# VH-VL binders against q9y8t7, part 9

Target 1, 261 residues: q9y8t7
Amino acid sequence: MRDSFLQKAIASAKDRTSLLEEIAGNCSPKPGRPSLSSSIREWVYRVGGAVIAEYKRCSPSAGAISTLDPVSYVQATRDASAAYSVLTEPNWFCGSIELIPYFARYKPVLAKDFIVSETQIRIAACMGASAALLIMEALTPRELQELAAAASRYGVEVLVETPDASHAVEASRLAPGSIIGVNSRDLKTLRVDYEAMLREVSKAREQLPGEVILVAESGIDSPDKALKAFKAGAQAILVGTAFMKNPQLREKILAELLQIP

## First folded at step 23 (VH-VL)

Design s4
Fold by ESMFold2, fold request of step 24:
Structure s4 (fold): chain C 261 residues (1-261), chain A 123 residues (1-123), chain B 112 residues (1-112)
Amino acid sequence: as target 1 above (261 residues)
Amino acid sequence: EVQLVQSGAEVKKPGESLKISCKGSGYSFTDYWIEWVRQMPGKGLEWMGEIDPDDDYTKYEKNFKGQVTISADKSISTAYLQWSSLKASDTAMYYCARGTYWDSSPEYAFDIWGQGTLVTVSS
Amino acid sequence: EIVLTQSPGTLSLSPGERATLSCRSSQSYEFDEGYTYLHWYQQKPGQAPRLLIYKVSNRFSGIPDRFSGSGSGTDFTLTISRLEPEDFAVYYCMQGYHYPLTFGGGTKVEIK
């Protein structure tokens, strides 16, 4: 019997909760946090699409991805990015909740972790995060609803990560007002299915109200792939490892966006 | 000894159903994926799809999706490839193989292969 | 989907010669998360494939050291430093990370 990476990450997140509960009793959400959804909509209006730049030093499969420090990363990415996705998971992604305040100086921050308790959302907001990730495949429908409601109480937007269009529609119903992600990475195998993701974004766009923000996640490592994701109906793309490895990719994607009529 | 043993060769007519098997032994069957690979006569290898026998999670290549069914019975360490209605173009050698996870060497490779099941569909 | 193009289709050589087999990918693996999951398999006549090289350059257990792999980006090579009689077979590259998993068309190494 072998636990999937997702199962291990969920178990680890639950083990972290006793310390987080202690810390959460001492803080309130930071006021004046910018809106992730508003930033995405502004970029869509002005340019036709938005880029969420992800800061990720490590991954389970890669180990260390890059030695690029937060200062250098922001310098390379801030002018073309609507938001930052900041890994806060410490064990496999080398993330830290302490990174949030730095990135939040420049752009809305999505706290990227395996969120299983509202304490995680509250502390992310204490540190200045504008939004938090909820992974639909990690949560029961009731848990998703409860965490989304908690996020709303803390003034934290939610990005719900889903594997396909049918789950995207269900996520929008369970967590009204949330941003919806369609992930090309299979969370069980950790393989990438970019073409399936494009099809599922298109299906989701057809079935969801126009005001629901769709984000294409994983496997976007060229301007052509970015353009195809936007044409499929995504308003934003979330790019991690490719930006950590190639700063000029950012400039190339922006150039393609500026050519859209 | 770690091995995958497939069911014997099959001679069928178009329109008939068929279910071929792949039995694992010498290892924990539910700790690894089972991959299915087609080789048409005189041709190369084509990935068809895969299954995690532990929870029956299944992934198909798009041209095989809806054309075959991949399944497993973990209680007898066996995976299956199944057709509801065979076509003459299904004539091929079918291999099962053991796939590994990202954190187990040889990562994402097929390290153990079955001997193959020849399926002949003739009018 | 990622297309793997192997060349040549057939490589006619004598025992003792060096064999160089090429696999070119339609997509670069430079920005993949993790390793480059490009693998090589050998298939002898009438037999199932067997794994030779995984992740570009790692020899699988029990594979002789005359087999080596190299490459990066889109271009990958399998080298057999000195052909033995048992090495005349068809060789396939495979990428195992992007769905759908894909094989190259194969290179037949045959006796001249």
Scores: ipSAE 0.730, ipTM 0.875, lowest interface PAE 1.1, mean pLDDT 90
Fold by OpenDDE, fold request of step 24:
Structure s4 (fold): chain C 261 residues (1-261), chain A 123 residues (1-123), chain B 112 residues (1-112)
Amino acid sequence: as target 1 above (261 residues)
Amino acid sequence: EVQLVQSGAEVKKPGESLKISCKGSGYSFTDYWIEWVRQMPGKGLEWMGEIDPDDDYTKYEKNFKGQVTISADKSISTAYLQWSSLKASDTAMYYCARGTYWDSSPEYAFDIWGQGTLVTVSS
Amino acid sequence: EIVLTQSPGTLSLSPGERATLSCRSSQSYEFDEGYTYLHWYQQKPGQAPRLLIYKVSNRFSGIPDRFSGSGSGTDFTLTISRLEPEDFAVYYCMQGYHYPLTFGGGTKVEIK
């Protein structure tokens, strides 16, 4: 039997718990971290949409994406980004939990990993993360609820990543107050379905309460695709590979948003 | 030898149901995807959809979603493509192919093909 | 969807000549993770397609060295350095990363 990517990633995450404890130990989350949701809402108010810039050096399907260092990345993206998404998974994404503090100096940080334990959330918060990713397809409903509750105790917001509108609605019920994301990435094949994501974002927006922040995740590599995501009903877009390879894309997206009457 | 063997040619009338098969051999059937590709007479190749025989996860091209059903029986290393009600426009050659994963070699390709099943739908 | 446009539609050549086939993608792969997952298939008359080139430039098992692939961004090329009689067939490019998976319209290499 072939283990799925998610199964491998989850297993790896569980095994890395000891390493995380070694890095951060019994740390307590620091107060005063900026809010991801507040930042997104501010950008929506000002320009009609928010951009979450993802720092991702590797991926399973692409291998090495970019060698761009965090300093150069921030310099290129900070003026047009509402927040940073930081990959902390080391095996497939070349990430590290130790990347969070630097990014957190500038913007709210979403810690992106295969989070399966409270320890991961606690340590991310200690590093300065404002939010943590929960992947609905990687968790049982009970696990999702428990981890969301844990995040709340640490003052960490949650972005629940979902594959479609129906799951988005369910996620909002299981984790009240969470930010909801719809992923263009098929987690089974690791292929991208941008059009499906747009459809599902639209459907989700129709069904979710207005106060729920909806994020279109990945698959965006042009201003046109970004605008379509916003038009579909997303308040924010999460852009990874495209920003790693073309940081200037963020300015182009902003310029397009500013032209919308 | 790694191969996919498809069921024989079919001659049907509009409105009839049909289920054609694709049997894999020479490899671990559940370690690869099964892809279905349509080729209408004198035309090019069209991806219809795919299935993971291990857990029956399926993905369809939007024009084929709801028009056909892709399934598999891993116990006999066989995948299926079926119609509930055939149309004349369904007349075509249908190929199954082995689809590889992102971490396979070659990556994200159709490396093995069945011989094809000709489906003719005519009143 | 990603549209792959192949040109020319038909290429008439003689054995021994060089064949150059083009595949243009509507998707720019410059900033895309799927930039390498462009493949070429050969379909001889009355036969099923077979994988010829994978990931832009890699020959699949058993494929002669007269076949080569190249390209980047939006433009990809299949080259047959010296056509053999058995090379007269239809060639399809395909992208295997973005849903829906898509093929080009094909280029028919026929004997002059």
Scores: ipSAE 0.927, ipTM 0.960, lowest interface PAE 0.4, mean pLDDT 95
Fold by OpenDDE, fold request of step 24:
Structure s4 (fold): chain C 261 residues (1-261), chain A 123 residues (1-123), chain B 112 residues (1-112)
Amino acid sequence: as target 1 above (261 residues)
Amino acid sequence: EVQLVQSGAEVKKPGESLKISCKGSGYSFTDYWIEWVRQMPGKGLEWMGEIDPDDDYTKYEKNFKGQVTISADKSISTAYLQWSSLKASDTAMYYCARGTYWDSSPEYAFDIWGQGTLVTVSS
Amino acid sequence: EIVLTQSPGTLSLSPGERATLSCRSSQSYEFDEGYTYLHWYQQKPGQAPRLLIYKVSNRFSGIPDRFSGSGSGTDFTLTISRLEPEDFAVYYCMQGYHYPLTFGGGTKVEIK
C-alpha cells in the first residue's frame, strides 16, 4: 500500500515534536498577538477583501519555488496583505517554525503546518503566531475539537482547512469561532482545482453563518481569479506560489479591489 | 510486462446499460491511478475521470459526472467504466490509462495505456 | 478549464524533414508552481496513445532522441528532428496538473 502525502506529512509532524520541544521547550505563549480575524474583517471593510500572503519556498509538487528571503518578501507584500501564512514544515515546504517571529513583527501570522498535537500549537504561539492551521482531512472530528480547544487556551485562532462546503459547515460546528478555509488543492493528488474551489466557496457561503470568515485557499495566480474568489463569497484569499514568484501580483489584486464600487 | 488490458468491443442500443473493464498487470495496481479517456470517432482525446483503486477515490470531469460511474476492484486489479443508460452520443473509443503521482516518474502523466474499448450505440 | 490549443491542425511533410508542433496553454505556468506538467502523446492510426514527452522536455522510456520538447509560460513545442515513416501520426499535448485534466486538439502529421 502506498502511503498518501498526508500520511507521510502527519508521520513527519509527529516525529518533529521532539525537535520542537528542543527549540522552544515548555514555553508559555504570551498575550497580545494581533488577531487574524480582526485583520481580515478590517480589510474586508476597507477594500472588500483580504489577502493572506503565504511564504512558501518549496512544495511537494513544485519542488523549489523561490529563493526569496523573508525580508524581501515582507518588503514586497507588507502594504497589501492582511496577514502572513508561514509554512513551518521543513521537509517538503522548506519551512521553519523559526520563521514566525520575523513575520509576526509586521502582520498576524498563520502558522501553516500539519498540526496534530497541542505542542505544535503551543510552540507556534510562543513564536508569535496569531493563528494555526488545522487540516480537516488530516484529523478526526475529536482531534479537531481538541486541538481547536487547545488553540483557544493559548489565545490562538484556528483556520480549519476543508475540501468542500459540507466539510466547511461541519468544521464550523466542530470548532466554533474558527476561520474556515476551502482548499483548491486536492490533498490526495496535490493537483489544483480552482473551479471546484469557487463552487464550494459559494456553497459554503450560502450555508455558513455570516459572521464566519471564509477563506479561499490556493489556486490563485491572477487578479481575475482573486476577484472571482471574493465574488464567490470568500472574505479572504490565501496566495502562495504566485506571490513567491510574482510579488507584484499583490499590488495588482489590491488595485482591482479598489476599483470595485 | 506492465500493461492494461481492456474488455472487448461493445455494440449496444440506446437505453441499455454497459460496464467495461480495464485490468492491470505487471505492477502494483494500487500504486497508480486509473484514468479514463474518451475519443469520439475522428475526434481528439477527452479526459473523463480517474480513480484511486486503493480507496476508490474518484474525480470526474464535470461533463461526465453523473453520466458515468468509475469504479475498481483492487482484488483483481480491475477498473470499470459504466453507464446506466447509453445514448447514441456515447459512441466512442474508451481508453483506460495508468496515471502517475506527483512523486512518480513520470510525474502526473498517463504512462501506460490500454488498447481501448470501442463502444457503438445505435438504434 | 485549461485550454490547450495546438497548431497547426495538420502538418504535411516528407520523411527526413523537421517537424515543429505548437501547443499554447490558456494557463500561464510562469507563476503557477515550479514545474510544468505539460506532456506530449503520440497516437498512430488504430492504436492507443503513447507517452512521448513528459514535463515539457523529458523523453519517456524508449522514445527516440529525434523527439524533443521545449517551452515555457504558455507556449510549448514538440520537435521531430528528422521524420521517420513511423512518425506520421496525431500528436496531443496534455496538462496533468489542473483539474480537469485536458488535452490539446491534436496535430496530425501526414505524408506530403
Scores: ipSAE 0.928, ipTM 0.960, lowest interface PAE 0.4, mean pLDDT 95

Design s4
Fold by OpenDDE, look of step 23:
Structure s4 (fold): chain C 261 residues (1-261), chain A 123 residues (1-123), chain B 112 residues (1-112)
Amino acid sequence: as target 1 above (261 residues)
Amino acid sequence: EVQLVQSGAEVKKPGESLKISCKGSGYSFTDYWIEWVRQMPGKGLEWMGEIDPDDDYTKYEKNFKGQVTISADKSISTAYLQWSSLKASDTAMYYCARGTYWDSSPEYAFDIWGQGTLVTVSS
Amino acid sequence: EIVLTQSPGTLSLSPGERATLSCRSSQSYEFDEGYTYLHWYQQKPGQAPRLLIYKVSNRFSGIPDRFSGSGSGTDFTLTISRLEPEDFAVYYCMQGYHYPLTFGGGTKVEIK
């Protein structure tokens, strides 16, 4: 039997727990972290959409994406993003939990990892993360509920990543108040399905309460694709590889948003 | 030898059901995807969908979703493509192929192909 | 979906000549994932396709060195340096990363 990527990633996350405890020590979550949801809503109000800029140096399918350092990344288009998404998974994404404090100085930070334990959420909060990613396909419904509750106790918002509209609706029920994301990436094959994501975002927006923030995740590499995601019903888009290779894309997206009457 | 062997040619009438097969040998059947490709007479290649034989996860091209069913029996290293009700427009050559993963070499390619199954649907 | 446009539709050449086949993608890979999963397949009359080139420029196992692939962004090329009699066939490009997976329309290389 061949282990899936998700299984491997989860196993890796479990193995890293001891290391994370060593790094964080007896830290407690820092108060006064900015809200991811509030930032997104502000950008939606001002310009019609929010951009979450993802810092990702590697991926399983791409290998090394970019050598762009965090300082250069932030300097490129600091004022064109509502938040930062920071990969903390070290083996496949060349991430680190220690990246969070730096990005948190500038914007709300979404800690992106394969989160399977409360410890991971606590440590992310200690590092200054405003939100944590929960992958619905990696968790049982009960685990999702428990981790979402834990996040709430630490004052950490949750973005639940889902594969489609039906799961998005379920996620909103299991984790009330969470931000819902629809991923363009198939977690089984790691291929990208941008068109499917658009369809599912549209369906999700029709079914979800209006106050639920909907995020289109990944698969966006142009202003046109970004605008289509917003038109489909997403309040925010999460962009990774394209921003790593072309940080100026953030400004281009913003420029297009501002031209919409 | 790594190979995919498909079932023989089929001659059917409109409205009939059909299930064709693709058997893998010479490799671990559950370590690769099975891809189905249609080629209409005198036309090009069209991706229909894929299946992971390990857990029966499937992905379809939108025009084939609901029109065909892709399945697999890993106990006998066999994948299937089936129609509940054939149309004349289903007349084509159907290929199965081995689909590689992101962590395989070559990545995301069809490296082994079956010999094809000709399906003819006529009244 | 990603549309792959191949040109020309038909290429008439003689044995020993150089063949250049084009595949244009509606998707630019400039800011996409690091690897371009654009592949080339050969289909001889009455036979199943076979993999020739994977990831733009890598020859698959058993493929002669007269076959080469190149390209970036939106434009990709398959080159046959000197055509052999067995090379007269239909060639397809394919992208294997974005759903739905898609093939080009094919280029038929025929004997002049």
Scores: ipSAE 0.915, ipTM 0.952, lowest interface PAE 0.4, mean pLDDT 95
Fold by ESMFold2, fold request of step 24:
Structure s4 (fold): chain C 261 residues (1-261), chain A 123 residues (1-123), chain B 112 residues (1-112)
Amino acid sequence: as target 1 above (261 residues)
Amino acid sequence: EVQLVQSGAEVKKPGESLKISCKGSGYSFTDYWIEWVRQMPGKGLEWMGEIDPDDDYTKYEKNFKGQVTISADKSISTAYLQWSSLKASDTAMYYCARGTYWDSSPEYAFDIWGQGTLVTVSS
Amino acid sequence: EIVLTQSPGTLSLSPGERATLSCRSSQSYEFDEGYTYLHWYQQKPGQAPRLLIYKVSNRFSGIPDRFSGSGSGTDFTLTISRLEPEDFAVYYCMQGYHYPLTFGGGTKVEIK
């Protein structure tokens, strides 16, 4: 039986969590972590949309994406970013939980990993993360509820990544108060379906209360695609590879939001 | 020898049902996807959809969704494409192909093709 | 949906000549993760397609070295350095990364 990438990532995360419990001890979340949702809402108020800049050195597909170091990435992106999404998954994305403190100095941090244990959430918060990713397709409904509850206890917001509008609505019910993502990437094939994502964002916006923050994820690599995602009803976009390859793209996206020729 | 062998040509009337097959051999059938491609007379290639035979996960191109059914029986290493009610516009050559993706070279390409099944829908 | 536009529609050449086939994508792959998953297939009359080139420039197993691929961004090229009699066929580019998977309209390489 051929294991999917998601199955492999979940198994790896369980193994990594066991080691993480051994070395991290009983640390406490850092005080004064800024709110991811508040930052997104502030950007939406000021310019009509928010950008979450993702630091991702590798991908499953080809390995290395870019040689940009964290310092250079932050210097190029912080002025136009509401938050950072920081990959902490080491095997396919070349991430590390140790990256969180650096990015957290500048913006709210979303810890981006295959989260299967509250230990991962606690330790991300110890390192300064404001939010943690929960992948709905990786979790049972009970696991999602339990992890969201754990995040709340640690003062960590949750972004729940979902494949479509019906799952987005269910995720909002299972994890009240969470930020909801709609991902254009098929987690089984790792292919991208941008146009389907736009349709599902629009459907989700119609079905979710306006106060629920909706994030469009993956495949957004141009100002045109960013604008279409915002017009479809996303309040934030999450951009990784495009920013790793061209940080100046962020200013072009901002210009489109302002509708300046 | 790795190969995909499709069922023979079909001549049908509008409104009839049809199920054509694609049998894989010489490899682990459940380790690869099966892609379906239509080629209408004198036209190019159109991707219709795909299936993972291991768990029946299926993806359709939007204009074929609801128009055809893609399925598989992994116990006999066979994928299927079927219509409940054929139209004259379904007259075409239909290919199955073995799909790979990100972790298997040639990544995201169709490396093995069946010989094709000609479906003719005539009154 | 990504549209792949191939040109020319028909390329009339003699054996021994160099063939250059173009495939233009409606969107750039510059910022895709990993590689550009742009592939080339050959279809001879009455036969199934066969894979020639994957990920822009990699020759598939068993493909003669007269076939090569190149390109980046939105512009891609298949080159046949010296046409053989068996190379007269229709050639399709395909992108395999963005749903729906799409093929170009084809370039027919025919004897002049």
Scores: ipSAE 0.708, ipTM 0.869, lowest interface PAE 1.3, mean pLDDT 90
Fold by ESMFold2, look of step 23:
Structure s4 (fold): chain C 261 residues (1-261), chain A 123 residues (1-123), chain B 112 residues (1-112)
Amino acid sequence: as target 1 above (261 residues)
Amino acid sequence: EVQLVQSGAEVKKPGESLKISCKGSGYSFTDYWIEWVRQMPGKGLEWMGEIDPDDDYTKYEKNFKGQVTISADKSISTAYLQWSSLKASDTAMYYCARGTYWDSSPEYAFDIWGQGTLVTVSS
Amino acid sequence: EIVLTQSPGTLSLSPGERATLSCRSSQSYEFDEGYTYLHWYQQKPGQAPRLLIYKVSNRFSGIPDRFSGSGSGTDFTLTISRLEPEDFAVYYCMQGYHYPLTFGGGTKVEIK
């Protein structure tokens, strides 16, 4: 009997939230934050798909991924990216809430963390985030609803990360208007099931209104995989480790997007 | 000593049921998952699926899903591979192996193997 | 799914010779989460497989230092620097990170 990585991450997030409240106090969300969903829709209209570029210095499975600084990462990625996903979790992902402003001046930012409290959402917005991640497997249905409602009050969009089409449909019901992610990474084993993710994106696309933005997450490390995710029905892809290790990959993916009929 | 000990060889007819076992000893059984691997006569190794004995979370390779059942009884540190109706094509050697998580070396490898259970299915 | 292609199918050598076994993956691991979960197993006649090398190049506990692994991207190699009589066996590569988990077809190392 062992605590899963998710259980440990949730516990850590609760501890970190107490400290964040003391440090940040009653800060207000920054005005003029751009819309993540609007940026995705603009890219989909113009090119047929959108890329969310993730800044992630570490991960549980990899340890240190890259020492690439935020300025260099933005320089390599911004012309082909609709948005940034910025890890703010410090223990396993080497992230920080302080990273958000460096990205938010250029593109909408998704604050990527284990969010368990509306304080985390408010503070991310104070730093300039346009959206926040909610992990469906980390939250009860009631908690998901409450956090999504809090995000709405702070003018913060939500990306709900889900494991499959059934959960994607439920997430859309529990958090209307949210962006829905389908994650190829099994949160229990941390292995990747890219083919299952493709099938679940397709199923979710069939069951959800066309206006719902679907994002394919994890395991997208080549133009071919990106193209297949878009053809399956994803409007956006979220790319982390591959972009951290090969920022020029964006040009290859952009070239494939221009060929989508 | 860390071991996986499997049940003995079986000779069966098509249509019969079968449940073979894999007993772990010398380690905390619920801290690792159990992998099942098929080796058909004269052929290589094929991953069939896996189970976390702590909560019975399972994953199957798609061609084995619905063809076999993987289960565990953590109270006796034992995992099982089960057929409800054997086919002649199920004739093979079946291994169990211990798998590790991403945070325990040797990560995602099968570090301890059972001795194998030969299953022969013929009319 | 990831296909692992091993070559040669059979490698006929004498004791004392160097063996070089190849495993090629249908997709690259270069941009996976910092590690390549490509492993090597040995199977002697009538026995279960045993782990030799994990994560490309790490020798498992109790494995002699004549066994080494290398590679990156799509191309991986198991090297036995000086074959001993007990090394004549079938060798399999395996990837343990992407579902479904897959093995290569094997390379039989046999006495010439």
Scores: ipSAE 0.709, ipTM 0.870, lowest interface PAE 1.1, mean pLDDT 90

